# Miniprotein binders against q9f7q9: the designs that were tried, part 37

Target 1, 364 residues: q9f7q9
Amino acid sequence: MSKKIYIGAMTGTSHDAIDISFLSIGTKIHLEYFHSIKFPKSLRLKVKKLIENNESSLSDLGTINKEIGFLFSKSINEAIGFSKIKKSSIECVAISGQTIRHEINKRFPFSMQIGDPNIVAKETGLLVVSDFRNMHIALGGEGAPLVPEFHNQLFYKARNPRIILNIGGISNYSFVKNRNDIWGTDVGPGNAILDAYCSDFLQIPFDKNGAIAAKGKVDHIELGRLLQNNFFKRKCPKSTGKELFNIKILSKKFLKKKAEDILCTLVEFSAKSIINSIHKNGHNNCDIVICGGGAHNKYLVKRISEMASNDIVLSSDLGHDVFAIESMAFAWMGYKRVSNEALIVQTSSKNVKGLLGSITKSKL
Below, E stands for the ipSAE of ESMFold2; O stands for the ipSAE of OpenDDE; V2 stands for 0.75 times the mean of E and O plus 0.25 times the DockQ between their complexes.

## First folded at step 19 (miniprotein)

Design aa5 (at its last read DockQ between E and O 0.95; V2 from the best seeds 0.89)
Fold by OpenDDE base, last read:
Parts: sequence; C-alpha cells; structure tokens
Structure aa5 (fold): chain B 364 residues (1-364), chain A 84 residues (1-84)
Amino acid sequence: as target 1 above (364 residues)
Amino acid sequence: MSIKVTFETDDRKTLWEIYYEVWYLALYMGYDVIITITGDELVVYVTLPSEEEAEKFYKELLEIAKELGAKVEVKVDGKTVRVE
C-alpha cells in the first residue's frame, strides 16, 4: 500500500519562512520531506503593518487574505514538486495561516489567521485543514499553544518527566510526564525582539549563535521593567503573541545603549521568562529539551542552562528535527482531523476533547 | 543561473546546523532560497543573475560544508562544478 502523507504548512517562525513538513504516520511519526522557503518581503511588510496598526479596510483585509492563500498554494505545490512524492499519496494539507490578531482576555475571545483555505484547496486540489485555533477557543482553550499533545507523542518517556521548550518568536513549553495528560503554556519572548533589533538597527538577519549578545552586559533596570509585564502575572496555561513582545516595548533610553548590551539584556529577558515560568509551575525538576529557531542561539541556551537546575539538550540530540517540529505538529493535527480523532484541549478547568480544524475541499 | 547545492552527512544534527548557517547567509545576501531536507541530504536551490554571484554564493556554502564536516556537491545549470 502507498504510504499516506500528511502535509503541515506553517508561517510565523523566527526566520519569517514558510516551513512545510511531509509526514508519514504509522507506529512512528516520520518526517519524509521538509521544505523551507522565504516569506516574500513585500507581503511580510503588509502583514507587519496590519499587525502593528490593528486596523485595516475591509478591502485590504480581504485582499491580503487572498494573497496569503495564493502564497500557501504556490509554496505547497512547489514543495510537492521538489519532494517527488505522488500527489495521490497526500491525504491532506494542514495550514497555520498567518496570525494577525490574538485576543483571549475578552468577553469574546478570538484568534485571527488569514490565508484563504478555499484558494489552497482549489490550487492544490487537496483537502485542506485550517482554523485550528478558533475551535480550540470554542472548546474553552486559549487557541495556543497547539503543540502540547504532539510534544507528548514525540517526547514521552516513562518515568522521565521532560520540558519541551520551543523557542520561536514567542517561547512556549510543554510538560511531558504522562502519555494522556497534556500541559503547555506560552512563556513570553523568544527571539522575535532579538531578530527585530538585528534587522532594524544592525541590518543583519539575526544574532548568529548569540555571539554579539555574549559580549554584552545586562541592563538590570530595563530587564526589571520588562519583567513587570502583566502577562507574567497571569496564571498558566496562558497564551501571548508578538503584539505583546516586540521592539516597541523597549525604552528609548535603553535603545541608545551598545548593541551587545541590548542583545545581552534581551537574551536575559527571554531566559529569565522561561526559567521563572518553569519554577512558578513547579516543573523545575526535569530535563529540558529545546527546539525551534532559538535553540541555535548558543548564548540564549547557555543562559537558560546556567539558570536551570537540570540538564539541557536540543531536540536533535534526541533524534527530533529542531526546525520542523511546528510544521510537523500541523501535519499531525491534519491527520487527527481527517481521521476524526479528537485532540485534547487544555482549559482553565478540566481538559476536554474535540475535533480541531475546518475541512475545505474543492473536489472529491 | 540555477544553483543547486547538496550537503550530505550521517549526522542529522549537522544538517540542521547547515540549515541555520545557510538561512543566515541567504538572508544576509538578500537571496530567495529554497532549503530542503530528505534523509541525510540538505539541498539549497537558488537562482542568481550572474556567474560571479553564483560563484561567490556557493564558495560560502563550501566553507560551511568544510567547517561542519559535510560532503558537498555544487551544480550550476544542472552541471556539477564542485565536489568536496
């Protein structure tokens, strides 16, 4: 029998790429093919403005939703072509869409992702699964993080509780102790502010290996101010976005310091946010497995290690693909949805189960 | 010109280190790259306007391969130009 393939396509990783994972799912989850492409600069700038302004015309919002739908379609079709995988073996495509707004602490909580799944379904001719976050919210979750159950599937080890720490633009972690009991939370800043500072002020993509930050000194005044953010006072599980943790939260006085001191302080802000969250939740007595783009910031990893009481490893040291885990999680959630298998939704009370994601199909 | 650079290594961790270095380089140079991973291979695809830019780019990739201990093959317009 031909191996069934499930695609996950994700935007919003640290490098502003589109990551596309092709999974086979049997007794084991296996990454058959990974494809990463640059997010187009022109469209990236439109998305950035939309997020920052929190305002758009209905016409502009409608247009950009279609543009991102075509971007996903093109990227997925290209990835299929490069993979040499037969299209007839592909059961579905799960898409993250582009998050433009995430508002949970309101009477009507929502998470808005753009990228028209109808375009993706038509242009690929595949079944598309989308809109995972709003079903997660409807079931009493915060719409994020979506990965804790997937982390449990990949990283569960009997009698060895683990933290699976994803350092993206935002940091999140899952506590993996029991196979059927999921726990995860957003923690705070990852690398989004670091990368934004490098791009906007240094004209470099990011601080490679954290080498600039490693030469700096911490501004304890600015660090103390940043750590007073009301997000850190909220009880876990909790969610956040780049709207709370971006370059605009930095003081004008702090931005006049040396680049090495700025980056060093921002690394310390991410590291302390992570460690403080782990300690506050009583998860400090277990191994930390790091994944996502921030796993390659050697100085950030070093600072987390120096503050942690336990051993730190990369997900690659355990045979798991560091940069693909998020797009793999979408592929796996796509599989769960088309198989009519409920996911666990972590709520403020008892965990519930439900089907996540909307199905869009243009043909049989 | 179409450039295809294939990295090969028995260590999956090294492929992700190559991925990280190639992304930094491509973003720094302003190139639109495709990076793929299948099995023990990482492949970089890019289209560049000149032979000079192609050579400059793939020489940086050869240095990444050397530093990280990976095998590397460079193809320009489907022809192999380097194997290390």
Scores: ipSAE 0.896, ipTM 0.965, lowest interface PAE 0.3, mean pLDDT 94
Fold by ESMFold2, look of step 19:
Structure aa5 (fold): chain B 364 residues (1-364), chain A 84 residues (1-84)
Amino acid sequence: as target 1 above (364 residues)
Amino acid sequence: MSIKVTFETDDRKTLWEIYYEVWYLALYMGYDVIITITGDELVVYVTLPSEEEAEKFYKELLEIAKELGAKVEVKVDGKTVRVE
């Protein structure tokens, strides 16, 4: 008999990819198929302009919302075809959408993802689960990170609390201690500023293995200035994004320095942001399991390991699918939603439970 | 020219290291690849404009396989042209 399959599709990966994971879920969570493609450059530029304009045309917003919907649809249908997994075995597709705003510290907090789920439901013929973040916010949460409960499912070990550190564009971590409860927070930059510098100034995708950064020396003046950002003063749980941690926060004087020194300083910034948060939250006496694209930045991992009072292990060394974790999390959340199972929402006070994700179908 | 390069290894860590290396190469060269993982196989699909560009790309992928100790098969337009 065919397994029940749950698809998770997401954008905003560290490699500018659209990642699609196909899960079977029983006693254990198993990655049956993974599909990764580049987010098309022309649409990426449109999304960038939409985010950066601050005063977007309503027509532009409406149009690109449809274009992203068709992009998800095409990518999911392609993935189904390549996977050779029978479409009839697919219970749902969970989509992240493309985030264009995430504004929490205000009277009416919100998070906005584009990619019309009606288009995805129509074009795939599948049940679609979307918009996980706004119910999270409505229940008193931050809307991000969403991964802590999935980290708990994958990494819980009785009598062995663990930190699951995800180094993506923005870094987040989960403190995994109790099977039936969660704790997690965004902590600061991961690869976002590093990769933007490489792309904009060096014409390379990213600093492979941190090799350029490893040759540099830290600018302690700029590092000290960067670490004064008000985000680091906020209490957990907290959330952030590339709108806060991008090239524009770097001083013009600093950007005149050698590339090696710039990248070295940015690695130190990410590493200190992570370790300072772990220490501030009192989580310095357990293992750190590193996942996400940043796990392959050898120099960044070295700096984290040298600063940590914690033992460090890579999730890949534990046999986990290190680059697929986030898309797998969306597939798992889709599974929870279609099973009518609540997820835990972390708030600034008491954790609560709720049904995350909106269901969209094109037919009965 | 459609290229299909299949990497095979029993080690999940090695498969994801290949993924990392392949994405870097594809982004650096400006190629629109599809990367898939099923079981112990990682597959790279790409369409390139010429036989010369195709050969240049899959030779780089062969080098990745050699350095990471993976089995590799290269198909160009459905025809096997290299096996590790």
Scores: ipSAE 0.864, ipTM 0.957, lowest interface PAE 0.5, mean pLDDT 90
ESMFold2 (binder alone), look of step 19: mean pLDDT 84; pTM 0.827
OpenDDE base, look of step 19: ipSAE 0.847; ipTM 0.948
ESMFold2, look of step 20: ipSAE 0.862; ipTM 0.956
ESMFold2 (binder alone), look of step 20: mean pLDDT 84; pTM 0.827
OpenDDE base, look of step 20: ipSAE 0.863; ipTM 0.955
ESMFold2, fold request of step 22: ipSAE 0.848, 0.846, 0.846; ipTM 0.953, 0.951, 0.954
ESMFold2 (binder alone), fold request of step 22: mean pLDDT 84, 84, 84; pTM 0.824, 0.827, 0.824
OpenDDE base, fold request of step 22: ipSAE 0.861, 0.874, 0.836; ipTM 0.954, 0.959, 0.946
ESMFold2, last read: ipSAE 0.840, 0.835, 0.843; ipTM 0.951, 0.949, 0.952
ESMFold2 (binder alone), last read: mean pLDDT 84, 84, 83; pTM 0.824, 0.823, 0.815
OpenDDE base, last read: ipSAE 0.848, 0.788; ipTM 0.950, 0.919

## First folded at step 20 (miniprotein)

Design bb1 (at its last look DockQ between E and O 0.87; V2 from the best seeds 0.84)
Fold by ESMFold2, look of step 20:
Structure bb1 (fold): chain B 364 residues (1-364), chain A 84 residues (1-84)
Amino acid sequence: as target 1 above (364 residues)
Amino acid sequence: MSIKVTFETDDRKTLWEIYYEVWYLVMYMGYDVIITITGDELVVYVTLPSEEEAEKFYKELLEIAKELGAKVEVKVDGKTVRVE
């Protein structure tokens, strides 16, 4: 008698949170419940080491994979309890896993997410959908971003093309023009380096509203060097991760500068990365809808707006749940998978369709 | 001390602005918090070791509610101590 609920759980959000969305899906997509908790500090440090180190033991990888599986399980069970949503109404839980590698521009491309879906299936008793990225890659895609089809679902408007710019740790955007086809790409850093600098050097979680950055001056020498990264020379669509855009790409001389100048320069880096990509792809004659945690960085949004030829609007001003969009996307992809409905995979040639996500059950 | 702070607002934009403000505060103070959103309500759950720390924390949340124009209810150990 209850409406069908689809859960999406993800890590790697703009606020280093575990975000869990409960969706009902009918004529419209409705966010029934949203649950957000802090990623545990000790486990976050273990994951950071896996991402940033050139080498890690296989035993450590295996153990952390289980720890993340239990983290998702505990968080999902907690969310169910707090939501008061009847567990029997839940059709599936889709999990992002925690990305530790994303290596696409090579002969044998791969993406590695940890968080054992067998643990999640056993501990929650729910049908689990996971590993969306590797089928995407197997079908010839980049494995990221995964959001473009969900952006189409939410933002498509006939005869009104739009850019949906998601500013998370890594920025990505979708060019939303055709209801039955997609276009999307990663474009560069979003908040990843900004937040890492704040955490590592200032002992604050992030630069609230970009207030510190707004006081600074751009270091144009470092900015020019950062923009020379080979990622920016690759054709779109392309994908990247925090293994490329982290503190280690900043010069030691730059890191000795005033915090406001460092953050100001990093905001400029993110903003130019975004706008340069939009311009190079010829997508400068439509509105930009900004979502993700970066939508609330007032200084970053100001810089994007000043560089853009496009009109800028926040997804929250359109009535969307700006911080929940990514976890909602996973819930929606879970829905598509358990409904046996194919998703569109963008490739370097022709887009294809496939069933994304592996199903794991602990019960018949 | 078990603290439950409920924000209520008539628009989704303000609700997500509260979310942003609360996350910054929570991460800055280093608290382990659950933040939930259902309909037009945002709820913050936290357990703190003393009444003094509980009062310091929920007073910050009351200021967020005041600045953003949201209704707020504070419960400490299940007992309502503030409604605004």
Scores: ipSAE 0.808, ipTM 0.941, lowest interface PAE 0.7, mean pLDDT 90
Fold by OpenDDE base, look of step 20:
Structure bb1 (fold): chain B 364 residues (1-364), chain A 84 residues (1-84)
Amino acid sequence: as target 1 above (364 residues)
Amino acid sequence: MSIKVTFETDDRKTLWEIYYEVWYLVMYMGYDVIITITGDELVVYVTLPSEEEAEKFYKELLEIAKELGAKVEVKVDGKTVRVE
C-alpha cells in the first residue's frame, strides 16, 4: 500500500514563511518532505498592518481572508509538485490559517485565523482541516498551545520527564512525563520582539546566532519592568500572542540604548520568562528539548542553559527537525481529525477531549 | 533567471544549519525563495532579474556550503554552472 500522507501548512507569528510538512504516520511519525516558502512581502505588510491596527473594514477583512486562502492553496500545490508525492496518497491538508487576533481574556474569548479553507479545498482538490483554535476554545481551552499532545507523541521517553520548549515569536513549552497527562503553556516572548527590533531599527532580518546580543549588557531596569507584565502572574496553562509581546511594550528611554544592550536585554527577557515559568510550574528537574527558530539563537540558548539546572538539547539532536515541528503538529492534528480521534484540551479545570478542526471538501 | 541550488550533506543537522543561513541571506537580500528538505538534500529555488544578481546570490550560497562542509550544485535556467 502507498504511504498515507498528511500535510500540515502553517504561517508563523512573524509572517516570514509558510511552512509545509508532509508526514507519514505509522508506528513512527516521519517527515517525508518539508517545504518553506517566503511570505509575499506585500501581503505580509497588509497582515502586519491589520494586526497592529486591530481595525479593518468588513470588505478588507473579507478580501484578505481570500488572499490568504489563495496563498495557502498556491503554496500547497507547489509543495505537492516539488515533493513528487502522488496527490492520491494525500489524505488531508491541515492549515493553521493566519492568526490576526487572539483574545482569550474576554467574556467571549476568541482566536481569529484567516485563510479561506474553501479556496484551499477547491484549488488543491484535497480535504482541508482548519479552525483548530476555535474548537479548542469552545471545549474550554484557550486556543493555544495546540502542540502538547503532539510533543508527547514525538518526545515521550519512559522514566525521563522532558520539557519540549518551542521558541517561536512566542515561547511555549509542553511537559512530557507520561502518555496520559498532557500539559503545555505559553510562557512569554520568544523571538518576536528581537526580530521586530532588528527589522525596524537595524534593517536586518534577525540577530543571527544572537551575536549582537552576546556583546551587550542587560538593562536591569527595563528587564525588571518587562517581567512585571500581568501575563506572568496568570496561572498556567495560559496563552498569549504578539498583542501582549511586541516592540510597543518597550520604553522610549530603553530604545535609545545601544543595539547590543537592547538585544541582550530582550534575550534575557525571553530566557527569564521561560525559566521562571518552568520553576513556577515545578518542572525544573527534567531535560529541556528546544525547537523552533529560537533554537538557532545561540546566545538565547546559552542564557537558558546557564539559568537551567539541567542539560539542554535541540530537537534535531533527537532526530526531529527544529523548524518543522509546528507544521508537523498541524499535519498530525489533521490526521487525528480525519481519523475521528479526539484530542486532549486543557481547561481551567479537568482536561476534556474533542474533535479539533473543521473539515472542508469541494468533492468526494 | 531561475536559480536552483542543491546542498547535500551526510548530517541532517547540517541541512538545518544551511536552512538557517540561507533564510537569513534571502531575508536580508529581500528575495522570494522556496527552500525544500528531503532526505539528505536541501534545495533553494530563487528567481532573480539578472545574471549578475544570480551570480552574486549563488556565490554566497557556495560560501555557506564551504563553511558548513556540504556539497553544492548550482543550476541557472536548468544548466549546471557550479559543482563543489
Scores: ipSAE 0.863, ipTM 0.955, lowest interface PAE 0.4, mean pLDDT 93
ESMFold2 (binder alone), look of step 20: mean pLDDT 80; pTM 0.776

Design bb2 (at its last look DockQ between E and O 0.88; V2 from the best seeds 0.85)
Fold by ESMFold2, look of step 20:
Structure bb2 (fold): chain B 364 residues (1-364), chain A 84 residues (1-84)
Amino acid sequence: as target 1 above (364 residues)
Amino acid sequence: MSIKVTFETDDRKTLWEIYYEVWYLAMYMGYDVIITITGDELVIYVTLPSEEEAEKFYKELLEIAKELGAKVEVKVDGKTVRVE
């Protein structure tokens, strides 16, 4: 017997992995198979250059768009082979693409993800769903975060409002209260600055378990300066990225301090950004469920727990697949799109519904 | 040399802690890995240029299994070399 399978493939905000989740969706959402591979170094460097340069060749953009399309295709086909799941059971593959621009606060807001869905459709032979963010924006949303409705689907519990805190490179949270409506927002840094510091200055991937940060002392002057960013004053819903929260916002004087004090201060910055946002939005009186890669940064979780007025639970303690939730969300959104079911888009005024994601097929 | 290391645990929390540890190790050592999760199993696949590098890597993975209390099987070029 075969279940209907929905694939979600994404690049994380760290640029280090391509995560691929295979879902079955019935009375429950079940992760049937998870596949994770490293984003190839050569292509990662091309993407970094494309993102960081003020100007880039249109020819380079076009070529890299194809290369990433082939990367997703190869990764998806590899995952199908390793999973031993019958290809005929797969209803669609949803791809995040690779974000190179996200520009919302302007007259013509947009988000640009590369990775040609025509290449993915042709090379996999599967129905592809892509470009979820631009319909979200066209309907008056921020284009990010996209996860709040999936969080609602996965974590809703009647008469038990809860916060789903996703700690990725950027932190976001969902306030899960109503089965048929959503609330969510980006809140500030998660791991982005921490990981960039570790990579650039310590030549390690990240601070495992927050062990280095745990040895340090907070620089309260730098912390106070960092928390004055105007992003924290904006009304929700709001979105942000690594363009706002990166190494360049750290003062030169601060960067000369001991690594443990730098990381300790950056953990405090992330933790305080999260908790201040939860309190400012009046969400003090419910549990916080932590997911995302940052859920495994023990020191960061400890600091959040100590600052919170809320009870803290890890999504892993509830049996959820903490590192897979985002790629699962893409698979779920693919399922919604191929089922012609609308998603809820949070706007600055009233929430609306719409069909998110473009469908690409190479076959009848 | 083709290396396949299979971790097994019935605890989802432990399974994802292994994922975290394995990714950190692979990134730290600069290895291009495939990590898969099906049911209670986490599997890592990697191709390394020498027996020396292969042994260094899977010895670290054996320590992760020991620290986290998971069953582990190591295969090198399709042959089982360790079960713990």
Scores: ipSAE 0.843, ipTM 0.951, lowest interface PAE 0.5, mean pLDDT 89
Fold by OpenDDE base, look of step 20:
Structure bb2 (fold): chain B 364 residues (1-364), chain A 84 residues (1-84)
Amino acid sequence: as target 1 above (364 residues)
Amino acid sequence: MSIKVTFETDDRKTLWEIYYEVWYLAMYMGYDVIITITGDELVIYVTLPSEEEAEKFYKELLEIAKELGAKVEVKVDGKTVRVE
């Protein structure tokens, strides 16, 4: 039988990219092909402005939803072409869409992802799975993190409890102790503030290897202020976004410091947020596996390691590619949805199960 | 000009180090790139407006390959121009 392929396509929170993973799913999950395409600068700037302003006309919002739908379609078709995988082997495409708003602490909680799945279904001619977060919310979850059950599938090891720490724009971790207990939470900032400072003030993409931060000194006054954020007082599991953790939370006095001291302090803020969350949840006596783009910030990884009680490994040390994990998670959630298999949703009370994602088809 | 650069390594970790370095370079230079990983190969696709910009870009990629100990093949408009 030909291998069944499941595609996951996401707009990264840390990278100005669309990441696309092609999975085969049998006894093992295998990454058959990975494709990353740079997010078009003009459209990236429109999305950035939309997120930062929290305001748009209905016409502009409708237009950008279509533009992102075409971007996903183009990128997926291009990835299929370069992969040399037969389209007839592809069972579905799961898309994250582009998150533009995430508001959970309201009477009507929501998470808004743009990128029209109808365009993706029509242009690819494939079954599309989308809108995972809003079903997660409807089932009593916070719409994030979506990856804990997938982390359990990849990283479960009998008698070896693990933290799977994803360092993206926002950091999240899953606690993988057994096959039945699914647990995960957002913990705070990842690299989003670091990358924003590099882009806006240094005109560089990011602090490669954390090399600039490694030369700096911590501003303990600013670090103390940042760690007082009410988000850290909330009980886990919890979600957050760039709406709470962005460059605008930094003091004007702090932004006048040396670049190395700013970046050093921001690395310390991410590292402390992670370690404090692990300790607060009583998960400090288990292996830490790091994935996501922040895993390549050597200084951030070093600071986490120095604060942690246990050794840290990268997901790549376990045969799972650091950058592909999130798009792989979408591909796997696509598989679960088309197979009519319910996912575990963490709620404020007991975990529930339900089908996540909407199916869109243009043809049989 | 259409540029295709293929990196080959015996270590999957080295491919992801190449991926990280290439992403930084492409973002820094402002180029729209596609980066793909299959097996032991990382492939970069980019379109650049001139031969001069193409040469500047693939020279930086050759340095990355040398530093990380990867084999590299550069094709410009379908023709192999470097193998190291």
Scores: ipSAE 0.835, ipTM 0.945, lowest interface PAE 0.4, mean pLDDT 93
ESMFold2 (binder alone), look of step 20: mean pLDDT 81; pTM 0.778

Design bb3 (at its last look DockQ between E and O 0.88; V2 from the best seeds 0.85)
Fold by ESMFold2, look of step 20:
Structure bb3 (fold): chain B 364 residues (1-364), chain A 84 residues (1-84)
Amino acid sequence: as target 1 above (364 residues)
Amino acid sequence: MSIKVTFETDDRKTLWEIYYEVWYLAMYMGYDVIITIEGDELVVYVTLPSEEEAEKFYKELLEIAKELGAKVEVKVDGKTVRVE
């Protein structure tokens, strides 16, 4: 039988990876193939500078935008070649791009992803769907999270509301209750600040299983200071990026403490941010399903479980493809766009529907 | 030295635990790996500059397979060197 394949390619779910999911979509959504590669170090450093610097040259921005476009293209073509999936079966490629700015709380809100879709379309020869976030913003949304409707597709059960908690670089959750409507929000830090500390100060990629954090003690003074961030005072839905929760927000005095105490405090920061949001929104009376890379941080999951009034389950314990969910979501959004099917955009008032994603082709 | 390590398990939880362990190891050792998942198979591809680095890396991958209870096959330059 002729399966139609939808590709989703993104950065961010596996710490420093480019994740590429190949979906078939019929009565069920099925992950046919998953391909993951390391984000190249030299290019990652260029992107880090773009994110962290107050200024960069327009020439550097333009050049790096092309380099990221070629990176996505190379990665997608490699994945197709390894997959044994016929290229003629591929209906589209949806790309996240690489976010370098996400500035919503202002008169002219915007989100900026680099990775030129024209390069991807030319180099792959495929229909490309990109820039989901700026139409979301134009329709009155936050531009993030984009996953809540996909979470509904995967996890909806009648009379069984659920929280789908995604612990990526930033944590977000969906409240899955209504088949034909959504609720979701970013909630605060996830893995990114933890991983940045490990990389910058300990020369390790991340705190495996939270083992270092588990030996530490919480610095309640620094924790209290971190939780005073104005982001936590905003009403949901809200969104943020790694630019808000990074090493630069940590006091110099705190950074002189033992590594285990620093990591313990940062785990507590993420866990409290998550649980405080769930409680404040009145979502205490349902299961929490944890997904994303942070689901494997055993200490973080333990702290969430101990603070929660909810029952906790990991999506991996339910047999779900825990690290692939976000790249699968992009593939699914690509499918929706090429099918001319609207997605739901959550706003601060009434939810609306719109066609998310720009289509780029290099050929007829 | 081209290394291909194939893990096989029918348990989706175990498959993604292998993924997590392999990424940590590759990042810790500074290796640029490709990880693929299709059906019950997870495959790791890497090119390393020496036989010594190749053996050090795939021996760690063999330990992951043993700890998590997965079948594993190691190929170096297209030649099978381990099956467990």
Scores: ipSAE 0.853, ipTM 0.954, lowest interface PAE 0.5, mean pLDDT 90
Fold by OpenDDE base, look of step 20:
Structure bb3 (fold): chain B 364 residues (1-364), chain A 84 residues (1-84)
Amino acid sequence: as target 1 above (364 residues)
Amino acid sequence: MSIKVTFETDDRKTLWEIYYEVWYLAMYMGYDVIITIEGDELVVYVTLPSEEEAEKFYKELLEIAKELGAKVEVKVDGKTVRVE
């Protein structure tokens, strides 16, 4: 029998790309093909403006939802075309959509992802799974993180509790102790503020290897102020977004410092946020596996390692590609949905189970 | 001009280091790239407006390959122009 393939497609939080993973799922989860496409600058700028302004006309919102739907469609079709994988082997495409708003601390909590799944289903001719976060919220979750159960599937090791730390634009981690107890939380900033500072002030995409930050000194005044954010006082599990952790939270006085000192302080902010979350949750006595784009910030990894009591490994050291984990998680969630298998949803009380994601089909 | 650069290495970790370096370069230069990973190969696809821009870009990729110890093949408009 030909291998069944499940596609996961997501807009990255750390880099301006659409990441597409093709998974085979049997006794093992295997990444058969990975495809990353640069997010079109014009559309990226529209999305950035929409997020930053928190305002749009209904017409503009409707339009950009279609534009992102076509972008996903094009990217997925290109990925299929560049792969050696037969389209007939593809069971589904799971899409993250583009997050434009995440507001969980309201009377009516919501997470808004754009990218019309109807366009994706029509243009690809594949079954599309979408809108995972809103079902997660409807079941009493926060719509994030979605990956803890997937992290358990990939990284579970008997008698070896692990932290799976994803450092994207926002950092999140899963605690993987056993197969039945699924736990994960957002912890705070990842790369989002670092990358924004590099782009806006240094005209570079990011601080490669954390090399600029490694030369700097920590501004303890600004670091202390940043660590007072009310998000850190919330009980885990919890979710956040770039709405809370962006360049606008930095003081004007701090932004006048040397670039190396700014980046050093921001690395320290991410590192301390991670370590403080691990300690607060009592997860400090287990291996840390790092994935996401932040795993390549050698200085950030070093600072986490120096603050942690345990050894740190990259997910790549365990045979799982650092950049593919999030898109792989969507592919796996797509598999779960089309197989009618419920996912575990963390709530403020007991974990619940439910089917995550909406199915969209244009044909039989 | 259509550029296809194929990197090959026996170490999967090295492929992801190449991925990271190519992403940085593409973002820095402002190019729209596709990067694929299948097996032991990483492939970069880009379309550039001139032969001069093509040569500038793939020379940077050749340096990445050299620094990380990967084999590299460069194709421009379907023709092989470098193998290292």
Scores: ipSAE 0.835, ipTM 0.946, lowest interface PAE 0.4, mean pLDDT 93
ESMFold2 (binder alone), look of step 20: mean pLDDT 83; pTM 0.811

